# VH-VL binders against q983m5: the designs that were tried, part 24

Target 1, 189 residues: q983m5
Amino acid sequence: MVKVIASSLRKGNVVDKDGKLYVILFAENIHPGKGTPVTQLDMRRIGDGVKVSERYRTTEQVERAYVEEREHTFLYADGEGFHFMNPETYDQVAVSEAVVGDAAPYLQEGMPVQVSQFNGIAISLVLPQRATFEVVETEPTTKGQTASSSYKPAVLSNGVRTAVPPHIAPGTRVVVMTADGSYVERAKD
Below, E stands for the ipSAE of ESMFold2; O stands for the ipSAE of OpenDDE; V2 stands for 0.75 times the mean of E and O plus 0.25 times the DockQ between their complexes.

## First folded at step 10 (VH-VL; framework fv_nisevokitug)

Design q02 (at its last look DockQ between E and O 0.01; V2 from the best seeds 0.00; counts 0 for: pae E 3.4 > 2, placed apart)
Fold by OpenDDE, look of step 10:
Structure q02 (fold): chain C 189 residues (1-189), chain A 122 residues (1-122), chain B 108 residues (1-108)
Amino acid sequence: as target 1 above (189 residues)
Amino acid sequence: QVQLVQSGAEVKKPGSSVKVSCKASGGTFSDYAISWVRQAPGQGLEWMGGIIPIFGTANYAQKFQGRVTITADESTSTAYMELSSLRSEDTAVYYCARVGYSRGWSYYMDVWGQGTLVTVSS
Amino acid sequence: SYELTQPPSVSVAPGQTARITCGANNIGSKSVHWYQQKAGQAPVLVVSSDSNRPSGIPERISGSNSGNTATLTISRVEAGDEADYYCQVWDSSSDHYVFGTGTKVTVL
């Protein structure tokens, strides 16, 4: 454990609050035009998965715990959770839906994922920033679009809703950001 | 790793035209819109217009309507910006940039060319 | 026309926090993006309104938006942060990209 200022905390960090350990899901420093700067933390309690939202003074001291980060490979998901394997030791770890969260749709077999563990318990994941999926649904292509034209709604093969350029059609494989499903480019494969 | 490489500096007389090129490499070209932004010496950034190469249709800032022409060649992954009836006030660094998408149906420029200095002087 | 107003300059000591504002009516309802431009270089996207941080951009740089003001925050400022910074939106009414007036950040 080490003391750090709240403003230094980041997603994936583990902190001690009132004797309980939390993993940070979201961190933001807020500097209101009028008022005291604060750090907004959205956290999940390790153990039961309870989510909490807390605000700290940006300079407030917070206890941060050490987290082990190791690369794993996603294998499959079942009723027990999402299964990952350490490619070096071949050890497997089951990760709950609560921990995987919104990353679930983006997991693909064989995908390398950084798994953060505290005392052997998986507490968070970091996926590759980009992943490739097929567009299965979108609006018809319309010509005459310009640089300032809006993207069009689309649905990826994993069910994620996104927006794609007007010329993208169903069946096209696209690269998206795993953080929010946003379109990056047409896949080159 | 997408890169945009622009043509070299230009020196032009008032009343003439200049055409600046922007070649994309390291990624897709037709999937993205290309915007042109200029910056006069010591001044801020000013959007001029843009194009989606695959469609070939460009739109322009009102200020430059009728004086600027933006085109693209998909075969060479190159966008062009031509500015006519040049004035001294057109002296600026001209940038091409790839347009990215943001949630909320907003757009930004995530990849920029190195810029092309166009000097208009008598 | 939609206009974004920035302070012309901001000075900050190393290790301190720089805050650059971008003002416009109801800008809080718009997606605001920020660019860094070092002397003699092209602009670089440093903050997008989405949840994705541009590659190579440190976590020290963040953006917020509320009401009539968007703010770029640079924590633990370094000498390398000295640059001009521009906010930007897309105005759907005019179908124009609009840049702020720009702010020169000087590291003391």
Scores: ipSAE 0.139, ipTM 0.672, lowest interface PAE 1.8, mean pLDDT 90
Fold by ESMFold2, look of step 10:
Structure q02 (fold): chain C 189 residues (1-189), chain A 122 residues (1-122), chain B 108 residues (1-108)
Amino acid sequence: as target 1 above (189 residues)
Amino acid sequence: QVQLVQSGAEVKKPGSSVKVSCKASGGTFSDYAISWVRQAPGQGLEWMGGIIPIFGTANYAQKFQGRVTITADESTSTAYMELSSLRSEDTAVYYCARVGYSRGWSYYMDVWGQGTLVTVSS
Amino acid sequence: SYELTQPPSVSVAPGQTARITCGANNIGSKSVHWYQQKAGQAPVLVVSSDSNRPSGIPERISGSNSGNTATLTISRVEAGDEADYYCQVWDSSSDHYVFGTGTKVTVL
């Protein structure tokens, strides 16, 4: 089928809405227990970059454009952008800052990412949900803090400011969510 | 409904460069993408590369890598193709085309410009 | 590299049917698009995605694609169908458009 149901859409897909193309930035299926299930889509129009949020019935038909999704590894960043390599062919792809966005500080050399391409041009990245960084700054451990103040400020090796449990000391490697830098656990290595 | 209008014919010497324009009428710069295709006299169609305006990066055919630069100006709804280090073999009609999406995991070109003849002669 | 092979020419009498082939390994797994180019003019898309006709293309022009061959069929050929015809795919391994070698249709 050329058209797809709204609930099948994911980040990096491209849809045609009212004669314009949009890349999906965020998709969420909501099943409220009562009422009709819906799909919430946050999208960016390819032609002018305008962001929109739309809600569809989960079964509503939406026209989806052809997009290629391929695994790449991050190499490095420079003044021209962010550079990735296909690990099987060694072909390199440059990805603009506009596409990388808030994910930039979480990229690490050799990190596997999914690159979505439209007409051979990168339009979206998906990083692993978690990444490991060293805590480079945080307060000394505290013994008497209340439960409501258990987490303390920290700076990660990538420069991101986050909060960590009070037992975490500088030099500790921690696992964080790549979406927002939130602490998950101490690294196992 | 969308129309692509290209710049006029050009005569160039070997070793020089040419910049062909492609202006879209009736909206923002392309709802999809713009591709460039050339055709030497009596020959077939040859894809050169393309661009998605908002991202500013281009996808180039390997044959033209290093000699072609494709850009877009969203404010004027115009795409450009610049070919450098011209040779007599670069004599061709150069077309721009709007890239359409495929119902079946492919891309095609649904609206074509009128073509621009570039003649490279010593 | 992925190449699309077409016969160099096809001759057909008015009112008859022209069939233009586009051959490549496993082309049936790809979407094939067809362009008509009349002398001195830009190409015009006449079939997309194997068999879809853009607005304004007569029903007597049709396409099919299976196995190693895609075919453009022009029934009840008219003098105005005299043109060069090109097939085209997107090759995902190279991120390139690939055009066929072209077929000149001559109306006798």
Scores: ipSAE 0.328, ipTM 0.731, lowest interface PAE 3.4, mean pLDDT 86
ESMFold2 (binder alone), look of step 10: mean pLDDT 90; pTM 0.939

Design q03 (at its last look DockQ between E and O 0.03; V2 from the best seeds 0.00; counts 0 for: pae E 14.9 > 2, unsure alone 73.7 < 75, placed apart)
Fold by OpenDDE, look of step 10:
Structure q03 (fold): chain C 189 residues (1-189), chain A 125 residues (1-125), chain B 108 residues (1-108)
Amino acid sequence: as target 1 above (189 residues)
Amino acid sequence: QVQLVQSGAEVKKPGSSVKVSCKASGGTFKDYAISWVRQAPGQGLEWMGGIIPIFGTANYAQKFQGRVTITADESTSTAYMELSSLRSEDTAVYYCARVGYSRGWYSSYYYMDVWGQGTLVTVSS
Amino acid sequence: SYELTQPPSVSVAPGQTARITCGANNIGSKSVHWYQQKAGQAPVLVVSSDSNRPSGIPERISGSNSGNTATLTISRVEAGDEADYYCQVWDSSSDHYVFGTGTKVTVL
């Protein structure tokens, strides 16, 4: 553990709050024109995944824990959670749904994922920014929509809803951003 | 019960290469890893590297990097270890081993729970 | 490099207890596994994750790990326990599986 100022904290950092460990999900420094600058932290408790939001003075000292970051490969999900393997060490880690969060639909077998661990406990993941999925459903195009300028609602094979160009049809594989499911391009495979 | 059966003993000249096979029976590799460990005569165990057959991803001990190649054929449940530029010091029994694991809440710990019978590789001029 | 140090040999009379140590800096923070290797045979996992016994391994064999020393304990030693024993860990610094130097257990 090390003491750091709140303004230095970033997403993925682990902090001690009231004797409990939290992983930072979001950090923002707010400098109002009037008033004391503050650091806004959205955090998740490592033990049970409870989310909390806290504000600190930017200069306030907070206990930060060391986090190890290593690339893993996603294997599968089951009742125990999402399973990842370190391709170098063969170590596997089970990651809870609370940790995986909104990334769950984008996980694919064999996908490289950056796993952050505190004392062997997985606390956060970083997925590749892009992933490929098949479009399974699309809504009809509205009259007047052009193939190049408009998007239509679609559903990906992982259940994620997105918007795709009008010429995209069910069965087409598309690349989307894993952060929000937004369409990038038609898959080249 | 899973068993690993390795190829037979090899006698090689210095500078040559040897490829040892390790076939799993009684089960598949699945997402398990296969490790290769060697043991020189009268010496201890030395990890050489391993592979995850399902992904084809291999890793190596630094000592053997560039000289060892580990591969796997999932369709035949067979792993291979090829060691090139053989030296007399490479004379050893080479073992393949399945990397088993115990699951914890947040992690799984890995160990070699199934071993092949070993393959003696003798390097002599 | 991370090294696991074991005593070269341990002698024990039948019925007594043999203790084999595996020493390394902060080994207590690692998961230690133990293997038995009888003469002319492949190693056999006898203890996993510090203290767990694989199926088929007698209860006489147990493991512990704390501080800088992991210990394999063989109680009520039998002639059949005569073998070489190796501890093993994964080293995060080198990303290597590391075996101990090995201990020859002789049953007197």
Scores: ipSAE 0.000, ipTM 0.527, lowest interface PAE 14.5, mean pLDDT 88
Fold by ESMFold2, look of step 10:
Structure q03 (fold): chain C 189 residues (1-189), chain A 125 residues (1-125), chain B 108 residues (1-108)
Amino acid sequence: as target 1 above (189 residues)
Amino acid sequence: QVQLVQSGAEVKKPGSSVKVSCKASGGTFKDYAISWVRQAPGQGLEWMGGIIPIFGTANYAQKFQGRVTITADESTSTAYMELSSLRSEDTAVYYCARVGYSRGWYSSYYYMDVWGQGTLVTVSS
Amino acid sequence: SYELTQPPSVSVAPGQTARITCGANNIGSKSVHWYQQKAGQAPVLVVSSDSNRPSGIPERISGSNSGNTATLTISRVEAGDEADYYCQVWDSSSDHYVFGTGTKVTVL
């Protein structure tokens, strides 16, 4: 833990207030024409999810947490969340749907991910940049079409909608970017 | 497993100083903070200050600022509290305590999980 | 400064439930820790972080914290529970540990 100036806090930072941990959901530095500059923080308490809003003087010190980042392996998802295993200790950690967010459809069994934790609580994760999925639906190539670089709509096996080159047919395995589902290449495996 | 063993009882005259030691056994001394808490006869617990041995940084309660000095010696796993300009009101049992954590969904770093046995300091003429 | 107020005493019959309160403005936003101190002994941590029991503390001792009140609950009280009990917080505005005023639990 290190003390930092309130105005340096950003969304995703973890702060310790009176022995409880909060994830910053929103941070705004407000410089009124008259009066003291303030930092507005909206935070969520880790563990029970209670939201709080606080205003600090921009120069006020707050405790910011150092986070632990460790590689984990994705196992499965259920009603409790997304479950990962530390390959060195075999310990499992559940990561909430809110933390996984838009990355959820790209998770695959056995996928290595970087999980950021503070005090055993998962606060973020980073997937491999690329992942392979099957195209399950795509628009047929139009008769008489001469454009060779025109991309067409497709649906991947994880439900993500994307665009693929015209030569891609249903059943083709493709490599996509996990950030947004954009097509990279046909799978070689 | 982890133990804090304090120095023995002291009888002191007003205006003098006392230095209480707190030796840790078990665990890694440099990885946790040591707090000092006193308790006057028939009274409650009062925090005096603490130190994080690896950083050497001491923090003092405002009431004791200027009279208390808290130090640590990593090589002997021992923390010290020295209180100067003693008064009869400083007669108390002085405890050292390790500041610990609970890891998990809900976390805190700010509780005292291991306590020394206490050192009675009597200030009497 | 931030003060934690406890009742000075609580009397309870064996087998009944003792509830010890710790009051302060918005204490529910803080982590509350509880210590048991038997006569002539050092304090012992019995609850950390509102409701966490350290190893060796029986399940019949529990804690809760919301609003302006934290509560230590001792179910099925035994004679061995007779002690002074203190709540404690860390106050980040002063960088101080603050202890409650203490509650003597008497088992009738």
Scores: ipSAE 0.000, ipTM 0.467, lowest interface PAE 14.9, mean pLDDT 82
ESMFold2 (binder alone), look of step 10: mean pLDDT 88; pTM 0.918

Design q04 (at its last look DockQ between E and O 0.01; V2 from the best seeds 0.00; counts 0 for: pae E 5.9 > 2, placed apart)
Fold by ESMFold2, look of step 10:
Structure q04 (fold): chain C 189 residues (1-189), chain A 123 residues (1-123), chain B 108 residues (1-108)
Amino acid sequence: as target 1 above (189 residues)
Amino acid sequence: QVQLVQSGAEVKKPGSSVKVSCKASGGTFRDYAISWVRQAPGQGLEWMGGIIPIFGTANYAQKFQGRVTITADESTSTAYMELSSLRSEDTAVYYCARVGYSRGYSSYYMDVWGQGTLVTVSS
Amino acid sequence: SYELTQPPSVSVAPGQTARITCGANNIGSKSVHWYQQKAGQAPVLVVSSDSNRPSGIPERISGSNSGNTATLTISRVEAGDEADYYCQVWDSSSDHYVFGTGTKVTVL
């Protein structure tokens, strides 16, 4: 069996910890000025869905299980879940709400996503890091009109609440991070 | 130590349906994916499909798409396989199996098997 | 469709070596798993990932995989080795498990 270092793990990987399999939901490498670099992992045990958070040294060896990673395109969502198409075969796969989770509002028709499959079953999605949405409402600023000190609340066309710079008005298309909805920049048309 | 215990043998008429259960038990957490395999008399093994119980999603072999439904009840650690529109060629022993523990970058296999359920389709 | 071909039978005297082949185009690029099924019993995994033995499987049972042929080798065959043997791969192009046609090992 091949081990990998903890810092190489990403969302959608499956790891073996103490004889149990976990899918990585979130991974972050933290590099302090002094002290040991660490990897923060949030993961879900496949067998019973229990979520755990753990911190590893970045160089710590972790066993990684076999997973297929394939690009799909998002089609639509309904009461049975979220539906994607493999652009090579045109086969469709349904992905459960539990797997999509907080990513759901960022999905757009035709969006390319990476689907991780274990035993032919989707267990994780990775969206593009960025997506574009229209700002449908924003709050007026009262003080501190500079960007970082004066960010104001906004609601995006997908319903996500975020913060934007003061110069952003309703109707503006903005680029946000799909991980948390944070503002990146005004969209280029 | 995990064990898979299946429901008992059944005799069915052509055109009917059968639903076989597979209950996982034991002191290990190795019940994260269940596959179904059948074996007609004197024949080899044939994969039918599988499920990850907590997601409720299934992967079906193309041959059985539209006739087989695989489900799971995570609260009881039980998987089910239902085969509809039965024909005499569906007479077989039906096994459930746990997807094997894979370390590193190897592919999938089945490491724990149920005892099998004989389904006989007789007119 | 990806198919795994095995000889229908292999006969071997006690104490000798049985070799069971599993043939397919470029099977050496896949991980091959092997199951033993004694009469009236469920299959039991005897080799995973070409050559790994699960706990409880003796060293006299071994596997190899290269080119277009995977092989299960049973050294010093005993009467208790009489069974049907199946190879298996995961075919990622179809998302299917594929089993070999099966080989009956008869101990003379």
Scores: ipSAE 0.106, ipTM 0.684, lowest interface PAE 5.9, mean pLDDT 85
Fold by OpenDDE, look of step 10:
Structure q04 (fold): chain C 189 residues (1-189), chain A 123 residues (1-123), chain B 108 residues (1-108)
Amino acid sequence: as target 1 above (189 residues)
Amino acid sequence: QVQLVQSGAEVKKPGSSVKVSCKASGGTFRDYAISWVRQAPGQGLEWMGGIIPIFGTANYAQKFQGRVTITADESTSTAYMELSSLRSEDTAVYYCARVGYSRGYSSYYMDVWGQGTLVTVSS
Amino acid sequence: SYELTQPPSVSVAPGQTARITCGANNIGSKSVHWYQQKAGQAPVLVVSSDSNRPSGIPERISGSNSGNTATLTISRVEAGDEADYYCQVWDSSSDHYVFGTGTKVTVL
């Protein structure tokens, strides 16, 4: 265990809260218009999978547990779960849907993924921040949006809904953030 | 686009309490303060208090301290204002508003307003 | 308590310029914001202390602040500008929001 400030915590980290271990599913530093900045953590308890949300002051000390983090490559998913391989040892690990969570749609064969293991059990994944998908459907621009947004609804090849610039058409490959599917840029490939 | 939708008009007896809701949609809620402002018929705007949902702490105008309670529910993106010991002079349109701020956090204003809730206090 | 004083009413002919004042001791050192409220409607922010104009607000509407007086200026006044206008400041010491007494602008 090591003490770290809350603002340094990231998805996949394991923290100790009230004697229980949690895997961080989502971390965000929030700077309200008033008051002290806080770190919002969405976490899953390792023992039973209970999800909780907690807030910390950004500078608040939090106990972080040591977790073995190793890069793996995503292979495939089946009824047994999501399969990853250590590119160095060629060992494979099956990760449950519960652990993969919302990252599932963004997994692609050959994708490097950071797998965190606690006592040999895969407890979390960290995907590359960006991934490329094909736009398969776009919708007309909806009026009523703020003048600052000219983006239109779209659906990616993985089923994720996103918003893309008006010039993006079906068949176009785009880079999106794996955290929320938000559009980054047109793929250069 | 951020919108604030308030609960409907209320008619109350003196001495009773009223709780008005303000639901936010189309944007972030938890990291913005919500203020409550009332306006008596033919009168000006009067700030009552506010809350920052993420903190759960509210501040109140001195005039209303002890009589007003402002709360927020992040899960529903809804702020509440409860005014107790109602008097006839509490008859007013009550507004919720999202608080904006200068980049330096040195000043605050209300950039989004609810449609208002008429509260009538009469015997 | 900090108080903001506005004239009760201002009358202006179409095409002319309306100026609404908001007076307070050393208000020039504060960020002053302005709201427009049309009859039966909620207030709308028309001037903020920020450099960015609120969305949908015409350039005809601007604010200035100096000394003991803040001023809302509405140029080329239109019938649609008829409304009540309120100035507002935030008091950092008390964390209170203070509104002006309000000014009814009538377009003749």
Scores: ipSAE 0.030, ipTM 0.597, lowest interface PAE 3.7, mean pLDDT 90
ESMFold2 (binder alone), look of step 10: mean pLDDT 89; pTM 0.931

Design q05 (at its last look DockQ between E and O 0.02; V2 from the best seeds 0.00; counts 0 for: pae O 5.3 > 2, placed apart)
Fold by ESMFold2, look of step 10:
Structure q05 (fold): chain C 189 residues (1-189), chain A 121 residues (1-121), chain B 108 residues (1-108)
Amino acid sequence: as target 1 above (189 residues)
Amino acid sequence: QVQLVQSGAEVKKPGSSVKVSCKASGGTFRDYAISWVRQAPGQGLEWMGGIIPIFGTANYAQKFQGRVTITADESTSTAYMELSSLRSEDTAVYYCARVGYSRGSYYMDVWGQGTLVTVSS
Amino acid sequence: SYELTQPPSVSVAPGQTARITCGANNIGSKSVHWYQQKAGQAPVLVVSSDSNRPSGIPERISGSNSGNTATLTISRVEAGDEADYYCQVWDSSSDHYVFGTGTKVTVL
């Protein structure tokens, strides 16, 4: 284990808190206009799955646990879970739906992912930051009647709903953030 | 203070299956995985696999893949190991153990009392 | 596969020091754990992570690990130390526990 500052922690990291291991589900560094910057961590305890939320000063030291992190390639999903292959050994690992969570619709066959393991059991999954999907449905922006955004609703080929700029038409390939489906840019290809 | 209590001894015939239980005292498993280890008479320790009960998936030793199934029931704080297609060389004491963690490595810090499984025709 | 080799037996007189070795290529880069198993009983962890003693394990039992050899040392051996001893590592390349072959310690 290594002590690190709280602001360095990211989703998928594992921390040791009071002798228990927690997987980071969400990490946010907050710089309020008043007061000290803080790091908000939402975590799941490995042993019993209990979720906790904690705030730390960004400079507060936290014990980061070593867990096995290895690149795998996504194969497919079925009734037994999500299946990945180690590209070096060809061994397959099943990752439960509870571990994959909201990342599930962003998985693409052949996608490289980082799989964190405790005792050889997958406990968290980190996808590439961005992924490309086709827009299959989008509605025109009602110009002149909106006061808050030029972005319009869209549905991606994986079923995720997001917002895209007005120039994006159905059939367009777009790059989105795998963390939340937010639009990044039109795909270069 | 945590105790692991295992099911009683069993006598099985070749080709059958056995399911050994491991119950944590107090009704909950610790924050770490449960591991299964066997020991044939006069022999050393042999790891079979493990599980993190709340996640429900298991890690199996390659030798036992296809023959062993490790499960857990959170509501009863009980883990199970089922070994199928039993052979005479599967005669052994089967232990469950709580996984401990330190410095990037895993070990077993609390052991059940063991369950003798005898495979005899 | 990573294998841990131990001598089959070690004999030692009471009051003397027993040294139980656990050999493997570059074992000094791994954390080694040690278990004591008395006849008819479940194993008990006596050393974790090369040299850490769980609560209740006397200071006369100690561990070290460097190069190709990890060693469990039992100073001032007592009759109650007569047991089988196993070393163990976690092999991250296979995601397997690996136990040593075991050493029977006999107190003469």
Scores: ipSAE 0.332, ipTM 0.732, lowest interface PAE 3.3, mean pLDDT 86
Fold by OpenDDE, look of step 10:
Structure q05 (fold): chain C 189 residues (1-189), chain A 121 residues (1-121), chain B 108 residues (1-108)
Amino acid sequence: as target 1 above (189 residues)
Amino acid sequence: QVQLVQSGAEVKKPGSSVKVSCKASGGTFRDYAISWVRQAPGQGLEWMGGIIPIFGTANYAQKFQGRVTITADESTSTAYMELSSLRSEDTAVYYCARVGYSRGSYYMDVWGQGTLVTVSS
Amino acid sequence: SYELTQPPSVSVAPGQTARITCGANNIGSKSVHWYQQKAGQAPVLVVSSDSNRPSGIPERISGSNSGNTATLTISRVEAGDEADYYCQVWDSSSDHYVFGTGTKVTVL
């Protein structure tokens, strides 16, 4: 544990609050034109996944814990959670749904993922920025439309809603950003 | 259940224009495309064009390009087909239809009742 | 440019099977859809590329596709089946909807 000022905290950091450990989900320094600067932290409690939102003075000291980051490969998900494996040691770690969060639909078998762990407990994930999925639903194509024209609503094979160029049809595999499902390009399979 | 209701029959002179409406109900208008298909007396079905209402993007059969305009009003869930420079051979029943799709193919799964347009001098 | 050819008419006795063909080069590689149009009415989708049969369409109506010919099969034909039938495909290259020439089915 080390003491740091609140304004230095970032997403993925682990902090001690009232004797409990939290992973920071979101951090923002707010500098109002009128008022005292504050650090807004959205956090998730390690263990039970309870989410809390707190504000600190930017210069307020907070205890931060060390987090280990290692690359893993996603294996599968089951009732116990999402399972990842260290490709070097072959050790496996189970990650809860609470930790995976909105990244769940984008996980694919064999996908390399950065796993952050505190004392062996997975607390956050970083997925590759891009992933490929099949378009299963979308509006009909229109003649003469290009990729630069208006995008149309679509649903990916993982259930994620996105927008795709007019020339994309159901059955087409597309690359999307894992952060928000936004279309990048047609897959080059 | 989606229904399409079209405007009434029209009688037009050669060289004039006609605009047929198609009002959708019972579904989400923005979630599907509308196609227009005509049928001359005693003849087969002929696709004219279609529109995706949410985007206002339309495509047309090559035969009608430059002479047909398809539009849609989301606020009223109504699609329109305007055909200009009317000829006697344009006399036909005009249908609007909802486009369905599956696995990269498209079809018409809901049809309007049709609108008879008669072009005569 | 893509054209679908159907026989102008097919006659069938009640209880028998009617087969309506739709011909085009390599049509077997396309999804073929079929419409029924009774006199004075709008067309009704009777066969789609979907695995689910359109609502209200009897199981005795089915579609098949192979090679250069798609076929609509109406088994156990009844008087109510008398209508015009149209095949239809979507051409991805032109983004056109192409209808067949139509077949009049007469129940004898």
Scores: ipSAE 0.024, ipTM 0.591, lowest interface PAE 5.3, mean pLDDT 90
ESMFold2 (binder alone), look of step 10: mean pLDDT 91; pTM 0.938

